# Designs tried in a protein design chat: miniprotein binders against q9bqp7. Part 244

Target 1, 240 residues: q9bqp7
Amino acid sequence: VPQNWFPIFNPERSDKPNASDPSVPLKIPLQRNVIPSVTRVLQQTMTKQQVFLLERWKQRMILELGEDGFKEYTSNVFLQGKRFHEALESILSPQETLKERDENLLKSGYIESVQHILKDVSGVRALESAVQHETLNYIGLLDCVAEYQGKLCVIDWKTSEKPKPFIQSTFDNPLQVVAYMGAMNHDTNYSFQVQCGLIVVAYKDGSPAHPHFMDAELCSQYWTKWLLRLEEYTEKKKNQ
Short names: E, the ipSAE of ESMFold2; O, the ipSAE of OpenDDE; V2, 0.75 times the mean of E and O plus 0.25 times the DockQ between their complexes.

## First folded at step 20 (miniprotein)

Design yj28 (at its last look DockQ between E and O 0.85; V2 from the best seeds 0.75)
Fold by OpenDDE base, look of step 20:
Structure yj28 (fold): chain B 240 residues (1-240), chain A 94 residues (1-94)
Amino acid sequence: as target 1 above (240 residues)
Amino acid sequence: SREELWERIFELIEKGDYEEALALLREYIEKYPDNPLALYIVADLLFDMGRPEEARKYLERAKELAEETGDPDLIEYVELLERLIERLLEELKK
């Protein structure tokens, strides 16, 4: 049980869109502060087994590709992910629908992969927007807040070359999503609340993306795990 | 505990005490023969020890089990190590 329990949901906020919600998606800039990001907390609190396997994989990849080859591989993975997010932001942004979309950004297997998910996405409220949890002292940059099949979700877009049909195969992504939810629900820059999460795994070959929907109950379960990770991070930093 | 055993195994590997780590892993596999992670780590250690033929045997079983579980990351690790083992075996024939 977390020592510093905090609710994921804010009882002072309604799940109903306030009539004052802007028609334009929010894009709050991330401020570089001493406050740890969600990603940093998760990376610094990986299990010894996870760290071990990743290090072994890296060593084996370097053995296969060489050092320069591995750097190129890593750079390409990062670039592909970045371009995918930029393309999604362009697709989901009402203002950019009028700009000449870089046709090259839209001609990706990843964009093809998510087309069936995008059909069920509406009511975009935030894109590439910063969230801060002031009480729990963490920050994050969420990809999207929108309605998926009529339910308001924090949506996290992931790229994969391999099928990830199960939510368990997404590692700490569920923790990331609930961390963003909890922060947003208590961030004064947002007037609304989210109760659901969605992880979308897009595939390079254009095969249909896998949506991993997280209802309020599942989000609450992962929130407890997130709080434990945050406590572990805090303890590690006090001992350094 | 299982966690304590794994911590000890990882500590041994980090120290380069591969023989002792391998012994503990073998004992673990005797108790839990269908653990694809343990089988993969054994294969990986055997590869580092220059024992690719033995590594291949463990890895084949790890691959079968990993595919059954549908763990895409473990499958990736297995496939990578498989390619490396085959490369090493080809070099040793030369």
Scores: ipSAE 0.763, ipTM 0.939, lowest interface PAE 0.6, mean pLDDT 91
Fold by ESMFold2, look of step 20:
Structure yj28 (fold): chain B 240 residues (1-240), chain A 94 residues (1-94)
Amino acid sequence: as target 1 above (240 residues)
Amino acid sequence: SREELWERIFELIEKGDYEEALALLREYIEKYPDNPLALYIVADLLFDMGRPEEARKYLERAKELAEETGDPDLIEYVELLERLIERLLEELKK
């Protein structure tokens, strides 16, 4: 049970976006400060089991590929993820840039994988936009805020070489989504709020992506877990 | 408690006390025989200890259970270790 409970939703804000809002998606710049990021909090509060598994995976990959092979592998995974996010921002931006002519960004299995999801996405309100929870003191950079099948969501895009058909297999990603949601709902740079989340796992081979929709009830459940992780992080910093 | 047992197991692994960690893991598996993660960790330790034939036996069982639950990260860990075990077993024949 968190000691410093705070609601994920803001009763002062409407669930429905104001039609008077600008048509260009928001892109709030990320400010550098001492406030921890969502990803930093999650990384610093991993269980001993999680740390063990990741360290052993790294050691086993190095044993299989060699150190140079593993370095190349991780560099390629990072680059593909970066290109995927750049392509999605370009596709979802109403001001299509010169990038429309750059087929390298749009040619990937990951983009093919999400095509059926993109058909259900509309009303993009934010892309690659910073959020800050001024009361709970954390920041993040969300991927997308848009309607998915008529519901306004914080949408997080993930790449994977292996299928992840269940939300449990997305590990800490639901915590990441609800942390962004809570921050956005209490961030003065935003005039609207979001009650739903969506995690989209895209696959390198182009197989249909798995959408993991999170309604308000599920978001509230994960919000409680996020608050516990944030509290754990704060306690660790007091002891350092 | 279960959580206390896991913390002790990981402490022993961090110290390199693999035989004592294995003893606790075997105790856990006796009570919870269908836990693929525990079976995987046993196989991982046995592989590091130079006991790949024992590791293979635990890993085969872990693989079956991981595929039933559909945990893609655990399946990846299992398949990676399987390849390494098979490579080591082939090398030992020489």
Scores: ipSAE 0.658, ipTM 0.914, lowest interface PAE 0.9, mean pLDDT 85
ESMFold2 (binder alone), look of step 20: mean pLDDT 82; pTM 0.783

Design yj29 (at its last look DockQ between E and O 0.57; V2 from the best seeds 0.66)
Fold by ESMFold2, look of step 20:
Structure yj29 (fold): chain B 240 residues (1-240), chain A 94 residues (1-94)
Amino acid sequence: as target 1 above (240 residues)
Amino acid sequence: SREELWERIFELIEKGDYEEALALLREYIEKYPDNPLALYIVADLLFDMGRPEEARKYLERAKELAKKTGDPDLIEFVELLERLIERLLEELKK
């Protein structure tokens, strides 16, 4: 149980988009400040098991590939993820035509993997947009806010390689989504709120992506876990 | 308790006290023989300790159990370590 509980939802905000809202998705620039990011908080509060497995995996990869080979591997994985997010932002932007988009950006297994999910996505309200929780003092960069099957969601896009999936903190993916949601719902740059989340895991080989929908109740459960991680992070920083 | 034992195991590994960590891990595996993660960690430590033939035995068991659970991350860890163990065993023949 967190000591300083704070609600994920803001009762003063509507979860229904205003009819006169702009059709261009919001893209709030990232602020320069010293408050921690969601990903930093999660990385600094991993369990001892998670830390062990990640560090040993890294050491073993270096043994197999060499230091330069490992740097190339991780750079390529990072680049693939970055290009995937760039492609999705391009696809979901209402101001971009197919003739003006880089066709090579759209050619990936990950983009093929999410096509069936994109058919259910509409009403895009934000893309690659900064969020800040002004009370709890953390910041993030969310991927997308859009309707999924008629429900407005914070959507997080994740990549996975097959048969060798990229190592991510799968346990922490829901925490990342709810942290962005809570921040957005209490950020003065946004006039609306979101009560649902969606995690989409895309596959390098083009296999159909797996959606993980999070309704308001499930989001509230993960929000409590996020608050505990944020408290743990804050306590660790006081002792440094 | 189960959680206390794991906390102690990782504490020993962080300190580099691998023989003591291995002793506790063997105790854990005796109580929980079908845990593929524990078997993988034993193999990982034995590999670092220069005992690849022993590591291979534990890793074969871990691989079988990991495939039954369908955990792709653990399968990747197992396959990576297997390649490294085979490389080391080949080196030792020279």
Scores: ipSAE 0.628, ipTM 0.905, lowest interface PAE 1.1, mean pLDDT 84
Fold by OpenDDE base, look of step 20:
Structure yj29 (fold): chain B 240 residues (1-240), chain A 94 residues (1-94)
Amino acid sequence: as target 1 above (240 residues)
Amino acid sequence: SREELWERIFELIEKGDYEEALALLREYIEKYPDNPLALYIVADLLFDMGRPEEARKYLERAKELAKKTGDPDLIEFVELLERLIERLLEELKK
């Protein structure tokens, strides 16, 4: 049980969109502060087993590709992910911003992969927007807040070359999503609340993306795990 | 506990005590024969020890189990190590 329990949901906020919700998606810039990001917390609180396996994988990849080959591989993975997010932001942004769409960004297998998911996405409220949890002292940059099949979700877009049909195969992504939810629900820059999460795994070959929907109950379960990770991070930093 | 055992195994590997780590892993596999992760780690250690033929045997079993569990990351790790083992075996035949 977390020592510093904090609710994921804010009882003072309504799930109903206030009539004052801007028609334009929010894009709050991330401020570089001493406050840890969600990603940093998760990375620094990986299990010894996870760290071990990743290090072994890296060593084996270097044996296969060479050092320069591995650097190139890593750079390409990063670039592909970045381009995919930029393309999605462009697609999900209001039509006025569409005139500057780099057509080349839209011609990706990843974009093809998510087309069936995008059909069910509406009511975009935030894109590439910073969230801060002031009480729990963490920050993050969320990809998207929108309605998926009529339910308001924090949506996290992931790229993969391999099928990830199960939510368990997404590692700490569920924790990332709920961390963003909890922060947003208590961030004064947002007037609304989210109760659901969605992880979308897009594939390079254009095969249909896998949506991993997280209902309020599942989000609450992962929120407890997130709080434990955050406490572990805090403890590690006090001992350094 | 299972966690304590894994911590000890990882500590041994970090120290380069691969034989002792391998012994503990073998005991673990005897008790838990259907653990693809343990089988993969054994294969990986055997590869580092220059024992690719033995590594291949463990890896084949790990691969079969990983496919059954549907863990795409473990499958990737297995396939990567498989390619490396085959490369090493080819080099040793020269």
Scores: ipSAE 0.749, ipTM 0.932, lowest interface PAE 0.6, mean pLDDT 90
ESMFold2 (binder alone), look of step 20: mean pLDDT 83; pTM 0.781

Design yj3 (at its last look DockQ between E and O 0.10; V2 from the best seeds 0.00; counts 0 for: placed apart)
Fold by ESMFold2, look of step 20:
Structure yj3 (fold): chain B 240 residues (1-240), chain A 94 residues (1-94)
Amino acid sequence: as target 1 above (240 residues)
Amino acid sequence: SREELWERIFELIEKGDYEEALRLLREYIEKYPDNPLALYIVADLLFDMGRPEEARKVLERAKELAKKTGDPDLIMYVELLERLIERLLEELKK
């Protein structure tokens, strides 16, 4: 139970964008700031189990590949993720044309993997856009806000080399989604709010991506967990 | 509680008290014998302690259970450790 509970939804805000919203997706730039990001909060509040597994995995990969081999591996994984997000932003932007896009960005197993999901995505409202929770004082960079099967969602795109058919296998991803949602719903740069989330796990081999839809009730459950992580983070920083 | 026991296990691992961590992990596994994560951690500690034959045996059970539950991250960790154990066993024969 958080000691400083705050609602994920804003009662003063419409569930639907008004007619004055721009026809192009919002892309609020990330500002220089002293407040923590969602990803930093989550990284700094990992459980002892998560820390153990991550550290042992790193040690084991270094033993297998060598230090230089591990650095190359992690660099390639990072580059693949970056390319994937760049390609999705390009595909989902109504201002882009295929002749203006790098065709190498579009030639990816990950992009192939999400094609069936993209057919259900419409009404893109934001892409790679900063959000700030002005009361709880945290910031993030969300991937996408769009309708998925008729429901306006914060959508988070993830890459994976192994199938993740269950939402439990996505670990902190649901917390990331609801943190972005809460921040957006209380950010003066946005005139509307979002009540649903979607995590899409894409695969390098082009296998169909797994969508993990989060309705408002599930988002509220994860929001409580996010508030606990934010509270834990804040307490750690007060004691430093 | 189970959560408290895990916190103590990780505290012992952090301090380098691997023998005591193993004793608590064995007690945990007696009560919860079908937990692939607990078995993986036992194998991981045994590998670090230079006991790869023992680690190999425990890891075989962890691998079986991890595949039954379908946890893709744990399967990946198990398979990586398995490769390292086999490499170490091969090296020790030289």
Scores: ipSAE 0.641, ipTM 0.900, lowest interface PAE 1.1, mean pLDDT 86
Fold by OpenDDE base, look of step 20:
Structure yj3 (fold): chain B 240 residues (1-240), chain A 94 residues (1-94)
Amino acid sequence: as target 1 above (240 residues)
Amino acid sequence: SREELWERIFELIEKGDYEEALRLLREYIEKYPDNPLALYIVADLLFDMGRPEEARKVLERAKELAKKTGDPDLIMYVELLERLIERLLEELKK
């Protein structure tokens, strides 16, 4: 049980969109402060087993590709992910729908992969927007807040070559999503709250993306796990 | 129960305890040999464990069964993993 329990949901906020919600998605810039990011917290609190598996994978990849080849691979993966997010932001942004979309950004297997998911996405409220949890002292940059099949979600877009059919196969992504939810729900820059999460795993070859929907109950379960990770991070930093 | 067993398997996978997860899955498959999803998960774990040849063999069986069930999602997952395994095996021969 977390020592510093904090609710994921804010009882002072309504789940119903206020009529005052801007028609334009929010894009709050990330301020680089001494406050740890969600990503940093998760990276620094991986289990020994998780670290071991990642290191083995890395060593195998280096053995196969060489050190330079692995660096190139890693750079390419990062670039592909970045381009995918940029393309999604362009697709989901009302203002950019009028700009000449870089056709090259839209001609990706990842974009093809998510087409069926995008059909169910509406009511975009935030894109690439910073969230801060002032009480729990962490920050993050969320990809998207939108309605998926009529439910308001924090949506996290992921790229993968490997199929991820189960939410458990998405590593710490569920924790990232709920961390963003909890922060957003208590960030004064947002007038609304979210109760659901969505992880979308896009595939490079254009195969249909896999959506992992997280209802309020599942979000609450992962929120407890997130709080434990945050406490572990805090303790580690006090001992350094 | 079957559900409790799957929950335990997924908890183990989430923690990165692939050896214990694999053990439980093998016991499950012994009892239920014609489950293509279980076979797929075994192949997936074997791949992540750096055992691509074993993964390939298990996945071949998973593929055959998946085609019989007609589950398009499972077929897709099998095919994606198969391509990754084949690519890895080709690189290892170099």
Scores: ipSAE 0.554, ipTM 0.831, lowest interface PAE 1.1, mean pLDDT 89
ESMFold2 (binder alone), look of step 20: mean pLDDT 83; pTM 0.792

Design yj30 (at its last look DockQ between E and O 0.83; V2 from the best seeds 0.74)
Fold by ESMFold2, look of step 20:
Structure yj30 (fold): chain B 240 residues (1-240), chain A 94 residues (1-94)
Amino acid sequence: as target 1 above (240 residues)
Amino acid sequence: SREELWERIFELIEKGDYEEALALLREYIEKYPDNPLALYIVADLLFDMGRPEEARKYLERAKELAKKTGDEDLIEYVELLERLIERLLEELKK
C-alpha cells in the first residue's frame, strides 16, 4: 500500500454540475511548472516487463518496415491521433457556425467510430484542460469532462488499429484517468468534482468504439495503484 | 517467487544470456503452463537466436491463449513476430 495515502474524492465538493455556463467548457491553460506530469510519472515508473515489450516491439517494427518506414508509420499514427482530438474538441465545442470548420477534420473513420458514444455525451464542462494536484504535486492535461449516460466523467479518447474490448488491454490508461480525476477534484480552478471515468477506444475503419466505464469503486482501486506509481517516482528522484 | 524469477529472467536477457533465460522461462512455463506472455517471450528470444521453427511452435500456443483472454496488445506482438518468422523462413529457403 502507499505510505502517504490521499483520497481521490473531495468531501467538500459537490458532484453536481455548477451553475456556470454549460455551453462554454473550461480550458485551463497548462502553467509553467517544476512538478511532474501524469505522463512523465507513468513513463518513469514502467516495469521491466513493460520496457522490454515496448523496446522489442520497436525493434520488430523497424525490422519489418525499415527505419524510414517506421518513422512514417509513427508520424501517421501521431497525425491521426492529433486530428481525432482536434475534431472531437471542435464537435464538443459550443461555437456557432460549425459549417465553417475544416470538414476534412470531421470526416474520418475514428469520428464515425465514436458517433454512438457521442449521442450519450452531454453537459461538457471541460475540454483539453489542465489539472493540478497541489497536495500530491503533479499536473495533467485531460481530454474532456462531460456527462456520459447521465454520469459526469473524466473522458479519455484513444485511437487504436486493433480492437480493445477489455479495460485490462488499456494498460496505464485507467491510471491516467484517475490521476486526472484526483487532480481535478483538488484543483481550485474547478468548483465541482467527478466520481467516474470513461475510456473510449475508437477505430480507424469506423466500427463502433468501445467504451470502458469506470464507476467510483473501480476508480478508487486504480487510484491506489496511481498513488503507488507516484510514490515510486518520488523515491527514484530522491535516490538520484 | 514469481516476481524474483521474472527479475532474474529479465536480468539474463539484458546481459544477452539467452540460453539461461530460456531455461528459466521453460521452468516458469512448467509451473504456469497457460501464461501467454511467457510463451511469447520464449518465441521472441528464439527468433533472435536464429531458431524460427522452434519460435513458431511457442508463438502459436501464445496466440491461442492471448485470443482466449482477449489480450489485444499481446495479439499485436504475436502477429508482428509471426510475420517476421515467416519472412525469415522464406529467406532460408532461398
Scores: ipSAE 0.654, ipTM 0.915, lowest interface PAE 0.9, mean pLDDT 85
Fold by OpenDDE base, look of step 20:
Structure yj30 (fold): chain B 240 residues (1-240), chain A 94 residues (1-94)
Amino acid sequence: as target 1 above (240 residues)
Amino acid sequence: SREELWERIFELIEKGDYEEALALLREYIEKYPDNPLALYIVADLLFDMGRPEEARKYLERAKELAKKTGDEDLIEYVELLERLIERLLEELKK
């Protein structure tokens, strides 16, 4: 049980769009400060087993590809992910803000993969927007806040070359999503609340993406786990 | 506890005490024969120890179990190690 319990949902906010909801998606810039990011908290609180497996995998990849080959591989993975997010931001942004759509960004297997999900996405409220939880002292950059099948969600887009049909196969992504939800729900820059999460795993070959929907109950369960990770991070930093 | 055992195994591996780590892992596998992670780690250690044929046997079992559980990440790790084992076996025939 977390020592410092804090609710994921804000009782002072409603899920209903306030008349003051901007017609344009929010894009709050991430400020670099001393406050840890969600990603940093999760990375620094990985289990010994997870760290071990990743290090062994890295060593084996270097043995297969060489050091330069592995650097190139890592760079390509990062670039593909970045381009995918840029393409999604362009697609989900209002047409009037779409300057020169780089048509080349839209010609990807990942974009093809998510087409069936995008059909169910509407009411975009935020894109690539920073969230801050002032009380719990963490920050993050969320990909998207939109309605998926009529439910307002924090949406996290992931790229994979391997099938991830189960939410359990998404590692700490559920924790990331709920961390963003909890921060957004208590960030003064946002007037609304989210109760659901969505992880979308897009595939390079254009095969249909897997949507992993997280209802309010599942979000609450992962929120407890997130709080434990945050406490662990805080403890580790006090002992350094 | 299971957690304490794994911590000890990882500590031994980090120290390069692969024989002792392998012994603990073998005991673990005898108790829990259907653990694909343990089987993978045994195969990985055996590979580092220059014992690729033995590694392959454990890895085949790890692969079958990983496929049954749908652990795609473990499958990826297994497949990578398979390629490395085959490469090492080819080099040793030379």
Scores: ipSAE 0.761, ipTM 0.936, lowest interface PAE 0.6, mean pLDDT 91
ESMFold2 (binder alone), look of step 20: mean pLDDT 83; pTM 0.799

Design yj4 (at its last look DockQ between E and O 0.51; V2 from the best seeds 0.64)
Fold by OpenDDE base, look of step 20:
Structure yj4 (fold): chain B 240 residues (1-240), chain A 94 residues (1-94)
Amino acid sequence: as target 1 above (240 residues)
Amino acid sequence: SREELWERIFELIEKGDYEEALRLLREYIEKYPDNPLALYIVADLLFDMGRPEEARKVLERAKELAKKTGDPDLIQYVELLERLIERLLEELKK
């Protein structure tokens, strides 16, 4: 049980969109502060097993590809992910006319992969927007807040070369999503709250993406796990 | 506990005491024979120890089990190690 329990949902906010919700998606810039990011907290609190497996994988990849080959591989993975997010932001942004869209960004297997998910996405409220939890003292940059099949979600877009049909195969992504939800729900820059999460795993070959929907109950379960990770991070930093 | 055992195994590997790590892993596998992760780690250690034929045999079982569990990351790790083992075996035949 977390020592510093804090609710994921804000009782002072309604789940119903206020009529005052801007027609334009929010894009709050991330401020570089001493405050840890969600990603940093998760990376610094990985289990010994996770750290071990990742380090062994890295060593084996370097053995296969060489050091320069591995650097190139890592750079390509990062670039592909970045381009995918830029393309999604362009697609989901109401201000960007099709004419301003880099056609080359839209011609990807990842974009093809998510087409069936995008059909169910509406009511975009935030894109690439910073969230801050002032009480729990963490920050993050969320990909998207939108309605998926009529439910308001924090949506996290992931790229994969391999099928991830189960939410358990997404590692700490559920924790990332709920961390963003909890922060957004208590961030004064947002007038609304979210109760659901969605992880979308897009595939390079254009095969149909896997949507991993997280209802309010599942979000609450992962929120408890997130709080434990945050406490572990805080404790580690006090001992340094 | 299972967690304490894994912690000890990882500590041994970090210290380079692969023989003792393998002993503990083998005891673990005897108790839990259908653990693809443990089998993968055994194969990976055997590979580092210059025992590629033994690594291959263990990894074959790990691969079969990993496919059954559907863990895409473990499958990736297994497939990478498989390629490395085959490359090493080819080099040793020259």
Scores: ipSAE 0.770, ipTM 0.936, lowest interface PAE 0.6, mean pLDDT 91
Fold by ESMFold2, look of step 20:
Structure yj4 (fold): chain B 240 residues (1-240), chain A 94 residues (1-94)
Amino acid sequence: as target 1 above (240 residues)
Amino acid sequence: SREELWERIFELIEKGDYEEALRLLREYIEKYPDNPLALYIVADLLFDMGRPEEARKVLERAKELAKKTGDPDLIQYVELLERLIERLLEELKK
């Protein structure tokens, strides 16, 4: 159990709809600092089973594809994920003009895959925006804060190949979402609060993406698990 | 605990102590015969030890159980190892 429980929601912050919304989504710059990132914490606190299976999978992929083949595979997966996130930021940004968009960036199976989800997304409040939890001492870069089917969510976009999942797909997606949510809800750069999360898994072949909605209760359950991972990370740092 | 046993098994594999890891895994499987992860790890070790016929037999059982549990990551690992085992067995026929 966490030694020091900390709430994911800020009791001093209103959950009422804000009639005034920004004309441009927030994009708080990520600053270089010593404070660990969400992804660093999660990477450094993987279980021994997770580490073992991932390492064996990598070795087996190298055996199948060769060293160069695996490097190419990994590079392509990374590039496709990067382009997917860049395309989504462009699509969701009201200040982007059509002439400033890379047409090849917008033409991908992953973008086709999320079209049905995007129809339910509105009221974009933040895109590719830094969050910091000063009390718990961690930072992150969230993908999107917007309404999904009328509920304000921290939204995390993930890519997956069929039938061969990417290594970028992790068990930790819900922890990532709630870590961003908790940080944002206590970050003075933000004036609003978010109680829900959404994980969107997009597919390379353009098949309809799968949304995984997280209500406030589910977010609270994962928040407890995130706090444990953060404590484990802190303990490992004391021993180094 | 079961977690401590698995940590010991993974440590042995990392050290290259495959025979001891295999002995612990076989004792575990006697206790828990329907665990697809344990069977997958046995097949994985047998493959690395140059015993692909034995690995294939164990992996067939692991595949059946993994499909039953519906773990997509374990199914992916099993299918990848299966392809590698079949590739090696075809090479050995030459």
Scores: ipSAE 0.589, ipTM 0.887, lowest interface PAE 1.1, mean pLDDT 84
ESMFold2 (binder alone), look of step 20: mean pLDDT 83; pTM 0.789

